VHH binders against EKC/KEOPS complex subunit cgi121 (cgi121). Designs and how they scored, part 33

Target 1, 174 residues: EKC/KEOPS complex subunit cgi121 (cgi121), of Schizosaccharomyces pombe (q9p7j3)
Amino acid sequence: MILPLFPETQVHVFVYENVSNCAAIHEQLISQNPIYDYAFLDAATILYKKQVYSAIIRALEDRRDEQMKTKTIHSEVILSLSPKTEISSAFRQFSMTKKSKNIVVVKIDSKLTEEEEFERLDKLVEGNRVEFSDEELQKLIDFKVLKKNYKLDPSTLENPLASILSSIALRGYS

## First folded at step 19 (VHH)

Design zh3 (from zg4 with Y100F Y103F)
Fold by OpenDDE, fold request of step 21:
Structure zh3 (fold): chain B 174 residues (1-174), chain A 120 residues (1-120)
Amino acid sequence: as target 1 above (174 residues)
Amino acid sequence: QWQLVESGGGLVQAGGSLRLSCTASGFTFSNYRMGWYRQTAGNEREWVALIAKHGRIDYADSVKGRFTISRDNAKNTVYLQMNSLKPEDTAVYYCTARLFDKFGPTEDYWGQGTPVTVSS
């Protein structure tokens, strides 16, 4: 996948359900294993494709402007999902945990085709790949968690996509 | 041979002000994004204020409107003016210098940290 504003950056996004080894993946991330150079998100916190894309774009913009807050572009994606500026909060709210069952995996600066990247990732993730679509994401979402993460109320829930994107885009501006 | 030396920390009462300074040496200061992070015991280090080489400035929500970051490339120094200090601002403040390429950070330098204590 190519983003219009970043034509030189190839991005891949994968969704896995019924993942049995999230705890093991989590340990590898803690150990900073370079093979796990991805952003691992808890699918329970992701409702829309555009939510993920918006976070990716924001992370790429921060990189372009040399204003990354975290160490890696993938960690910056996780931070970019959050309406808050605290790194710890972003990771707590959106990052895959050892108890996660369904995950969204993001790869930035891929040098592989989507299928090749999948083959690599499939060796790391023990679960079932599903389509990266709003339909599939909506099956995996925890609305309680979503509402908490973005402080959605009855008024903002009328258009949750707009509210989420606004929160991501305007983080630090209000 | 590079160094980042912080100064200006100390004890201050709530509502007071401090000005932190960080002087760099051993690298081309003007090419680096400069900034401040802070850390409390048992917690992760959090970013506070960042100033890119082209001048973009970002503040954490918790300090926006109270803290001001600036840099003087001629003096190889970055500053953090901290006004209206609160007890929750108590932490060790670290100066940082980061170099970027098109893929992200390539160099990261950190100072030893300067403690800031805000009493109630």
Scores: ipSAE 0.926, ipTM 0.964, lowest interface PAE 0.5, mean pLDDT 96
Fold by OpenDDE, look of step 19:
Structure zh3 (fold): chain B 174 residues (1-174), chain A 120 residues (1-120)
Amino acid sequence: as target 1 above (174 residues)
Amino acid sequence: QWQLVESGGGLVQAGGSLRLSCTASGFTFSNYRMGWYRQTAGNEREWVALIAKHGRIDYADSVKGRFTISRDNAKNTVYLQMNSLKPEDTAVYYCTARLFDKFGPTEDYWGQGTPVTVSS
């Protein structure tokens, strides 16, 4: 996928359910294995495609402006999902953990087609690929976690998209 | 050989002020994003304030309105004016210089850190 504001940057997003090797993937991430150069998100924290895209755009903007807070564009995506500026908080809230079952995987700056990237990623993730859609994400979301992460209240729960996007877009702004 | 040298840390009472300085050498200062991170024992290093070469400034929520970052390219120095200090601001503050290309950071330099202690 190509984002309009970043036409030279190819982005791929994949969703896996029933992943059995999240712990193993997590260890590779800790060791900074370059083969695992992706953003691994806990699907329990993701409700909308636009949520993911908004975070990606925010990260790309930070890179463009040379204001990345983290070391990699993928870690910046994780940070960008959070309404808070703390890196540790963002990772705790949104990144894949050893206990994750369902994940969203983001690749930035891919030189491969979506299918080629999938083949590559499929060697790393032991789970079932599902469509990257709001419908599928809705099946994987933990609303308790979502409410906590974005401080959603009953008035915003009916349509939380606007609140989520605002939180992402306005992070760090007064 | 590159170097980042922090100064200005110390002990201060809550509500007080400190001004940190970081002087760089060994690289083209004006090409780098400069900034400050802080770290407490047992915790991850967190960003505090960043100033890009083009002038964009970002602050962490915890320091916004109280801290001010600035840079003087002629002096190869970045500053952090810290006002209304709180005990939770107690940490070792690290100066950082980061170089970017179109894909992200390519170089990262860090100072040795300067301790800031805010007493109640």
Scores: ipSAE 0.915, ipTM 0.958, lowest interface PAE 0.5, mean pLDDT 96
Fold by ESMFold2, fold request of step 21:
Structure zh3 (fold): chain B 174 residues (1-174), chain A 120 residues (1-120)
Amino acid sequence: as target 1 above (174 residues)
Amino acid sequence: QWQLVESGGGLVQAGGSLRLSCTASGFTFSNYRMGWYRQTAGNEREWVALIAKHGRIDYADSVKGRFTISRDNAKNTVYLQMNSLKPEDTAVYYCTARLFDKFGPTEDYWGQGTPVTVSS
């Protein structure tokens, strides 16, 4: 996929359910194995495609402006999901953990087609790929986690999209 | 060989001020994003304030309104003015210099760190 503001940047997003090897993937991420150079997100924290795209756009804007806070564009996506500026809390709240069951996986600056990137990723993830869609994401979300991560009150939980996107866009300005 | 030398740390009472300086050598200072991170005991480094080569400034939420970053390219120096200090600002403060290409960071330099202790 190509974002209008970043026409030379190819992005792929994959969703897996029932992942059995998150602990093994987590170990590879800690060791900084370059084969695992993706953003691995806990799907329990993601309700909308636009939530992911907004974080990707924010990360790419910070790269463009030479203001990345983390070492890689993929880690910057994880930070960019957070309403707060603290790196450690963003990773704690949004990153895949050893306990995760469902994941969203982002690849930025891919030189491969979606299918080619999927073939590489599928060797790493033991789980079932599902469509990256709001329909599938809604099956995997944990609304208690979403409420906590974005400080949503009961009135906004009915339709939280605007609040979530605002939190991502305004991080660092409030 | 590049070098980043921090100075200005120390012990200060809550509500006080400190000014950190970081002087760079061995690279073209004006091409680098400069910044400050800090690390408390038992935790990872966290960004504090960043200043891009063309002037964009970002502050972490915890310091916004109290800290001011600036740079002087003629002196190869980046500064952090820290006002209204709180005990939670106690940390080792690290100066950083980062170079970017279109894909992200290509060089990432760190100073030795300067301790700051804010007492109650």
Scores: ipSAE 0.812, ipTM 0.927, lowest interface PAE 0.8, mean pLDDT 92
Fold by ESMFold2, fold request of step 21:
Structure zh3 (fold): chain B 174 residues (1-174), chain A 120 residues (1-120)
Amino acid sequence: as target 1 above (174 residues)
Amino acid sequence: QWQLVESGGGLVQAGGSLRLSCTASGFTFSNYRMGWYRQTAGNEREWVALIAKHGRIDYADSVKGRFTISRDNAKNTVYLQMNSLKPEDTAVYYCTARLFDKFGPTEDYWGQGTPVTVSS
């Protein structure tokens, strides 16, 4: 897809459930294998499509403004999901781990159609693709993790979207 | 060849101040995003303060309101004024220079680091 403020930047987002090879993917990410140049997120931390899009937009804004804190646009997406500025905590809280079961995968600056990018990614991920939709994300979220990551109070847990999006947008400003 | 040389680190009591400097050579300083990262023992480097070539400044939550970054393009120097220092600010501070294209960083330069110790 094409975000209005970034018309030359093609973005694809994929969701996989029941992934059996997260440990192998993790080792490739640690080794900085360029074939694995995606953001791999733990789906247990993602409730909304807008949560992912807001992090992508924040990362792209920081790239445009030459204020990226991490080495790649994909690692910057992981940081951008966090309400805090610390890189290590953002990765601990949102990144896929060796023990993750469900993942959200983001590709920024793709030169491929969604289907072409999927074909490439599907060779790397051993799991079942599901739609990137609020319906599917809601099946995969861990609400205890969501509450912890965004410091949500009980009244917000019924309607957490605005609080989460504000946390992403306001990181570093207060 | 390029160089980044940090200075100004040392030992200071909590509540005190230090001013770090980083002088650059071997590249066109005004084209680079400059910044400071810090690293505590056993941990990865974390960003502290960044100043873009066009003036945008970002601070980490832990230092906002206490640290001030600035740059002087005529002297090829970036500064970090560190006030109200806390023991948690103890780290090795690294100067960094980063060049971007439209896809992200293309060059990343790091100084050797300057230790800062803040005693209780």
Scores: ipSAE 0.814, ipTM 0.927, lowest interface PAE 0.7, mean pLDDT 92
Fold by OpenDDE, fold request of step 21:
Structure zh3 (fold): chain B 174 residues (1-174), chain A 120 residues (1-120)
Amino acid sequence: as target 1 above (174 residues)
Amino acid sequence: QWQLVESGGGLVQAGGSLRLSCTASGFTFSNYRMGWYRQTAGNEREWVALIAKHGRIDYADSVKGRFTISRDNAKNTVYLQMNSLKPEDTAVYYCTARLFDKFGPTEDYWGQGTPVTVSS
């Protein structure tokens, strides 16, 4: 996938359910294994495709402007999901944990086709790939966690997408 | 050989002010994004304020309106003016210099840190 405002950057997003080896993946991430160069997100915290895309765009903008807060573009995506500026909070709220069951995996700057990237990633993740769609994401979301992460209240729950996107896009501007 | 040397830390009462300085050597200062991070014992390092080579400035929410970052390329120095200090600002503050290419950071330099303690 190519984003219109970042035509030189190829992005792939994958969703896995019933992942059995999140703990093992987490250990590899801690060890900074290069073959795990992805953003691994807890699917319980993701409700919309546009939420993920917005975070990616925010991260790419920060990279473009040389204002990345974290060390890698993938970690910057995780930070960009958060309405807060603290890195530790963002990772705690949105990153895959050892106990995660369902995950969203983001690849930035891929040199491979989506299928080729999937074949590579499928060797690392022991789970079932599902479609990256709002329909599938809505099956995996934990609304309690979502509400906490974005401080959603009854008024904002009428249109949670707008609130989430605003939180991501306007982080640091309000 | 590159070097980042912080100064200006110390003990200050709540509501007080400090000005941190960081002087760089051994690399082309003007090409780097400069900034400040802070770290408390047992926690991860958090970004505080960043100033890109093209002038974009970002602040963490916790310091917006109170801290001001600036740079003097002629002096190879980055500054952090800290006003209205709070006990929560107590930490070791680290100066950082980061070089970017189109894919992200390629070089990342850190100072040794300067401690800031804000008493109640």
Scores: ipSAE 0.925, ipTM 0.963, lowest interface PAE 0.5, mean pLDDT 96
Fold by ESMFold2, fold request of step 21:
Structure zh3 (fold): chain B 174 residues (1-174), chain A 120 residues (1-120)
Amino acid sequence: as target 1 above (174 residues)
Amino acid sequence: QWQLVESGGGLVQAGGSLRLSCTASGFTFSNYRMGWYRQTAGNEREWVALIAKHGRIDYADSVKGRFTISRDNAKNTVYLQMNSLKPEDTAVYYCTARLFDKFGPTEDYWGQGTPVTVSS
């Protein structure tokens, strides 16, 4: 899809459940294999589509402003999910690990249609694609992890979206 | 050939101050995003303070309010004023220069690093 604020940037987001090869994917990521140039997120940390889009927008804004902290736009998305500025914490909390079961995968600057990108990605991920939707994400979230990552009070857990989006948008003012 | 030369590191008591300098040559300094990262033993480098060519400044949470980055394009130099230092600030501090195109970083230059030790 194309975000209104970044009309020349093609973005695709995919969700996979029951992924059996996260360890193999992780090995390829640490080897910096360019075929794996995506952001691989642990779906246990993602509750909303808007959470992912807000992080993508923040990463693209930092790229536009020449203030990226990490080496790639995809690693910048992982950082941008975090309410804090520390890179290592963001990766520990949001990135896919060797033990992840469900993942969200982001491709930025794609030159392919969604289905063409899916065909490439499907050769890399051994799992079942599901719709990128709040309904499907809600089935995969770990609310205990979400509460910890965004320091959510019990009072905000009834509708945490605004708190999460504020954390992503306001990083740097705390 | 490009160079980034850091200076100003050393040993200091907690609560003290240091000023790091990094002087650049071999590239058009005013076109680069300048900055400081730091690295503790056994860990990856973490960003500390960044100053874009057009003036945007970002600080990591851990240093905001205590550190100030600035640049002097006439002297090809970026500075990091570090006040109210804590033992947790102990690290090797690296000066960095980064060039961007519309898809992201295209050049990424690093100094050799200047050690900073803050005694408890």
Scores: ipSAE 0.807, ipTM 0.925, lowest interface PAE 0.8, mean pLDDT 92

Design zh5 (from zg4 with S30D)
Fold by ESMFold2, fold request of step 21:
Structure zh5 (fold): chain B 174 residues (1-174), chain A 120 residues (1-120)
Amino acid sequence: as target 1 above (174 residues)
Amino acid sequence: QWQLVESGGGLVQAGGSLRLSCTASGFTFDNYRMGWYRQTAGNEREWVALIAKHGRIDYADSVKGRFTISRDNAKNTVYLQMNSLKPEDTAVYYCTARLYDKYGPTEDYWGQGTPVTVSS
């Protein structure tokens, strides 16, 4: 996908359910293996496509403005999902862990088509690819986690999109 | 060869102030995003304040309103004014310089760190 504000930047997003090797992937990420240069998110924290795209846009804006807080654009996406500025809390709350079951995977600056990128990623992830859609994401979300991560009231929990997107867009401007 | 030389750390009572300085040499200071990170015992390094080459400033939530970052390109120096210090600000503070291309960071320079201890 091509974002209008970033026409030179190709982005792909994939969703996997029933992933059996998150512990192995996590070890590779800690070891900074360049083959694993993706953002690996816990799908239990993601309810909307717009949530992911808003974090990607925020990360790309910070790269454009030379104000990235983390080392890579992919780690910056993880930070950008968070309403808070602290890197460690963002990773605890949103990144894939060894115990994750379902994941959302983001590639920024891809030089490959979506199909080609999928073929590379599929060699790394032992799970079942599903569509990146609000319908599929809603099956994988943990609403208790979502409430905690974004401090959602019962009144906003039925349609929390605006609250979530505001949190992502306004982080740091509070 | 490049250098980042930090100064201004030390022991201070809660509510007090310190000013950290970091003087750079061996690279074109004006082209770099400058900043401060800190590391507490048992934790990962966290960003504190960043100042871009063209002047954009970002602060971590934990320090906003209390800390002020500034840079003086003529002196190749970045500063961190730390006011209303709290015991949780106790950390080793690291100066950092980062160069970017359009794909992201290409160089990351770090100082040796300057300890700051805020007593209760």
Scores: ipSAE 0.814, ipTM 0.927, lowest interface PAE 0.7, mean pLDDT 92
Fold by OpenDDE, last read:
Structure zh5 (fold): chain B 174 residues (1-174), chain A 120 residues (1-120)
Amino acid sequence: as target 1 above (174 residues)
Amino acid sequence: QWQLVESGGGLVQAGGSLRLSCTASGFTFDNYRMGWYRQTAGNEREWVALIAKHGRIDYADSVKGRFTISRDNAKNTVYLQMNSLKPEDTAVYYCTARLYDKYGPTEDYWGQGTPVTVSS
């Protein structure tokens, strides 16, 4: 996918369910293995495609303005999902953990086609790929976690997407 | 060859103020985003304030309205004015310089850190 405001940046997003090796992936991320140059998100925290895209856009904007808070564009995506500015909080709330079963994987600056990138990633992730869609994400979401991460209440739950996007976009503006 | 030297840390009472300074050498200061992070024992470093070469400034929520970051390119120095300090601000503060290309950071420099202790 090419984002309109970032035409030179190709982005791919993949969703995996029933992943058996999240712990192993997590260890590789900690060791900063360059083969694992992706943003690995816990699918339990993601409800909408637009949530992911909004975070990506914010991360890219921060990169453009040379105001990244984290070390990599992928870690910046994870931070950008959070309504809070703390890096540790963002990773705790949105990043894949050793206990994760379903994940969303984001690749920024890919030079490969989506299928080629998938073939590459499929060697790293032991799980079942599903479609990156709101329908599939809704099957994997933990609403308790979602409500906690974005402090959703009965009023904001009437339109969760709007609330989530506002939280992402307006982080640091309150 | 490059250096980032912090100064201005110390002990201060809650509600007090400190001004941190960081002087850079060994690289083209004007091309770098400058900033401050802080770290407590056992925790990861957290960003506090960042100032890009073009002037964009970002603050962490915890310090917004209390801290002010600025830079003087002629002196190769970045400053952090910390007002209304709280015990929660106690940490080692690190100066950082980051260079970017179109894909992201290419160089990252860090100071040795200056301790800030805010007593109740």
Scores: ipSAE 0.930, ipTM 0.968, lowest interface PAE 0.5, mean pLDDT 96
Fold by ESMFold2, last read:
Structure zh5 (fold): chain B 174 residues (1-174), chain A 120 residues (1-120)
Amino acid sequence: as target 1 above (174 residues)
Amino acid sequence: QWQLVESGGGLVQAGGSLRLSCTASGFTFDNYRMGWYRQTAGNEREWVALIAKHGRIDYADSVKGRFTISRDNAKNTVYLQMNSLKPEDTAVYYCTARLYDKYGPTEDYWGQGTPVTVSS
């Protein structure tokens, strides 16, 4: 998707299913290996493309305004998915873990085409790439996790999009 | 060389108030986002309050309505007024200064920390 307020910021999003090396990737992220400078999200927490793009937009707005809470734009995306301001809880809830099976991977400020970025990423992730689409995301989501993360009532479970996007947009605002 | 010096910490009873100060030197204070993070024993640092060079202020959910951040560029000082303190506010409070370019943070400076203990 084209980001109107950030037209020169190249963003790529990839989805992988059946990832076998999340533990190895996690170790590299903890070690702050710059080759792994992406946001690695647990796909069990992501239901919509708009959920990811809203978090990216929020992270970019905070960078523009010099109010990032975390060290990198990619870690800021992870925080931006959360309805709460606490960094540690956002990472626990949304980050890929050693035990994750399916992931969503975000690259911001890419200098590469989507194909070139995929070639780089595919050397790091041992899994099956699928389309970044609401159709594929809905196959990978865990609705119990989604309900817990966004405190969704049974009344909103039929149409949770607006509630989720509002949580992302309004977090921390006074 | 740059320096960030925190002061104002100490022991206070629940419901009380403290005012933290952080005085900076060795860099152009006006160009930096200033802020406060805190760290409890056994946990990572968490952001508390941030104030951008252009005036935007953000507060963590846990302190909103009770804490107020401000800056005085003439004195190279950032403040944290902490009211209605709770035992869960007990932590070491760190002053931080961050410089940005268009791709994000380029410098992160941290003070030594000032302990705050809030007793029941």
Scores: ipSAE 0.829, ipTM 0.932, lowest interface PAE 0.7, mean pLDDT 92
Fold by OpenDDE, look of step 19:
Structure zh5 (fold): chain B 174 residues (1-174), chain A 120 residues (1-120)
Amino acid sequence: as target 1 above (174 residues)
Amino acid sequence: QWQLVESGGGLVQAGGSLRLSCTASGFTFDNYRMGWYRQTAGNEREWVALIAKHGRIDYADSVKGRFTISRDNAKNTVYLQMNSLKPEDTAVYYCTARLYDKYGPTEDYWGQGTPVTVSS
């Protein structure tokens, strides 16, 4: 997919459920294996497509303005999901862990088609690909985690999208 | 040979102020995003304040309203004015310089760090 404000940047997002090798993937990320140059998110923390896209846009804006806080654009996406500015907190809250079962994988600056990228990623992830949609994401979400990450209350829980997007967009503007 | 040299750290009482300086050499200072990170023992390095070459400034929430970052390109120096210091600001502060292309960072330089201790 091409984002309107970043027409030269191709973005792919994939969702996997029942992933059996998250621990192995996590080890590769720790070792900074370039083959794993993706943002691996815990699907339990993601409720909306717009949430992911908002984080991507925020990360791309930071890159554009040369104000990335993290080392890579993909790590910046993870940070951008968080309402907090702390990197460690963002990773704890949103990044795939060794115990994750369902994941959202983001690729930025891909030179491949979505299908080609999928073929590449499918060699790394041992799980079932599902559609990147709000419908599928809501099946994987942990609302307890979501409420914690974005400090949602009963008044915002019925429609948390606005709160989530505001948190992402206004991060660091308090 | 590039170099980043921090100065200005030390011991200060809570509510006090310090001004850190970082002087760069060996690279084209004007082209780099400059910034400050801090790290405590056993923890990951966290960003504090960043100033891009075009002047955009970002602050971590924990320091916003208290710290001010600035740069003087003529002196190849970046500054961090730290006011209303708190014990939780105690850390080693690192100066950093980052060069970007359209895909992201291409060069990263770090100073050796300057310790800041805030006593209660």
Scores: ipSAE 0.924, ipTM 0.965, lowest interface PAE 0.5, mean pLDDT 96
Fold by OpenDDE, fold request of step 21:
Structure zh5 (fold): chain B 174 residues (1-174), chain A 120 residues (1-120)
Amino acid sequence: as target 1 above (174 residues)
Amino acid sequence: QWQLVESGGGLVQAGGSLRLSCTASGFTFDNYRMGWYRQTAGNEREWVALIAKHGRIDYADSVKGRFTISRDNAKNTVYLQMNSLKPEDTAVYYCTARLYDKYGPTEDYWGQGTPVTVSS
């Protein structure tokens, strides 16, 4: 898909459930295998499509302004999900772990169609692809983790999306 | 042939101040985003302050209001004024220079690091 304000940047987002090889994927990421040039997120930490898109947009804005904090645009997406400025905290809270079962995978600057990209990614991920939608994401979310990551309380839980988006957008501005 | 040379680190008491300097050579300084990261033993390197070529400045939450980054293109130097230092600011501080294209970073340079120790 194409995001507003970034018409030249092709973005694809995929959701996998019941992934059996997250540990293997994680090892490849640690070794910085270029074939795994994606942002791998733990689906347990993602509740909304707009949460992911907001992080992507923020990362792209940082790139545009030449103010990326991390090494790659994909790692910047992970950082951009976090209300905290610490890179280590962002990765600990939002990135796929060896124990993850469900994941959200983001590709920035794709030169392929969505289906072509899926075919590539499907060789790396051993799981079931599901639709990237709020409906599917809400089935995979761990609310305990979500509440912790964004410090949600009973008042903000009345409108979690607004709170999450504010946290992402206003990181470093409080 | 490029170099980033940090200076200004040392031992200081809590509440004190230090000013770090980083002088660059061997590349077109004006085109690069300059910045400071810090690292403690056993931990990942964390960004502290960044200043883009167009002037945008970002600070980590932990240093906002206490640290000030600036650059002097005529001297090929980036500075980090550190005030109200805390023991948790103790780390090795690294100067960095980054060049971008439309897809992201294309060049990354790092200094050797300068140690900062804040005693309680």
Scores: ipSAE 0.930, ipTM 0.968, lowest interface PAE 0.5, mean pLDDT 96
Fold by ESMFold2, last read:
Structure zh5 (fold): chain B 174 residues (1-174), chain A 120 residues (1-120)
Amino acid sequence: as target 1 above (174 residues)
Amino acid sequence: QWQLVESGGGLVQAGGSLRLSCTASGFTFDNYRMGWYRQTAGNEREWVALIAKHGRIDYADSVKGRFTISRDNAKNTVYLQMNSLKPEDTAVYYCTARLYDKYGPTEDYWGQGTPVTVSS
């Protein structure tokens, strides 16, 4: 996929449900194995496609402006999902953990087609791929987690998109 | 061989001010994003303030309005002016220099750190 703001940057996003090997993936991420150079997100924290794309755009803007806070573009996506500037909080709240069951996986700067990238990723993830769509994400979200992560009140929880996107876009600005 | 040397840390009362300095050598300072991170005991290092080679500045929410980052390319030095200090600002402060290409960071340099203690 090609984002209009960054037409030279190819991005792929995959969603897996019922993942059985998150602990093994997590160990590979800790050891910084380059084969696992993706952003692995807990799907329980993601309700909308636009939530993920907004975080990707924010990460790419910070890379373009030489203001990344983390070491890789993929870790920067994880930070960019957060309404707060603190890196440790963002990882704790949005990153896949050993206990995650469903995940969203982002690859930025891919030189592969979506099918080719999927073939590589599918060797790493033991789970069932589903469509990256608002319909499928809705089935995997944990609304208690979403409310906590974005501090949503009951009035906004029915249609929280604008609040979430504002949090991502305005993080760090006064 | 590159070097980053932080100075200016120390003990200060809450409400007080400190100015940290970081002097660089062994690389072309003007080409690097400079910045400050801090680390409290038992926790990971967190970003505080960053200043790009072309002047864009970002602050962490916890310090915005109280801290000011600046750079002097003629002196190969980056500064952090810290005002209205709070006990939660107590940490070891690290200077960092980062070089980018179009795919992201290619060099990451870190100083040894300068301790800052803010007493109540």
Scores: ipSAE 0.814, ipTM 0.928, lowest interface PAE 0.7, mean pLDDT 92

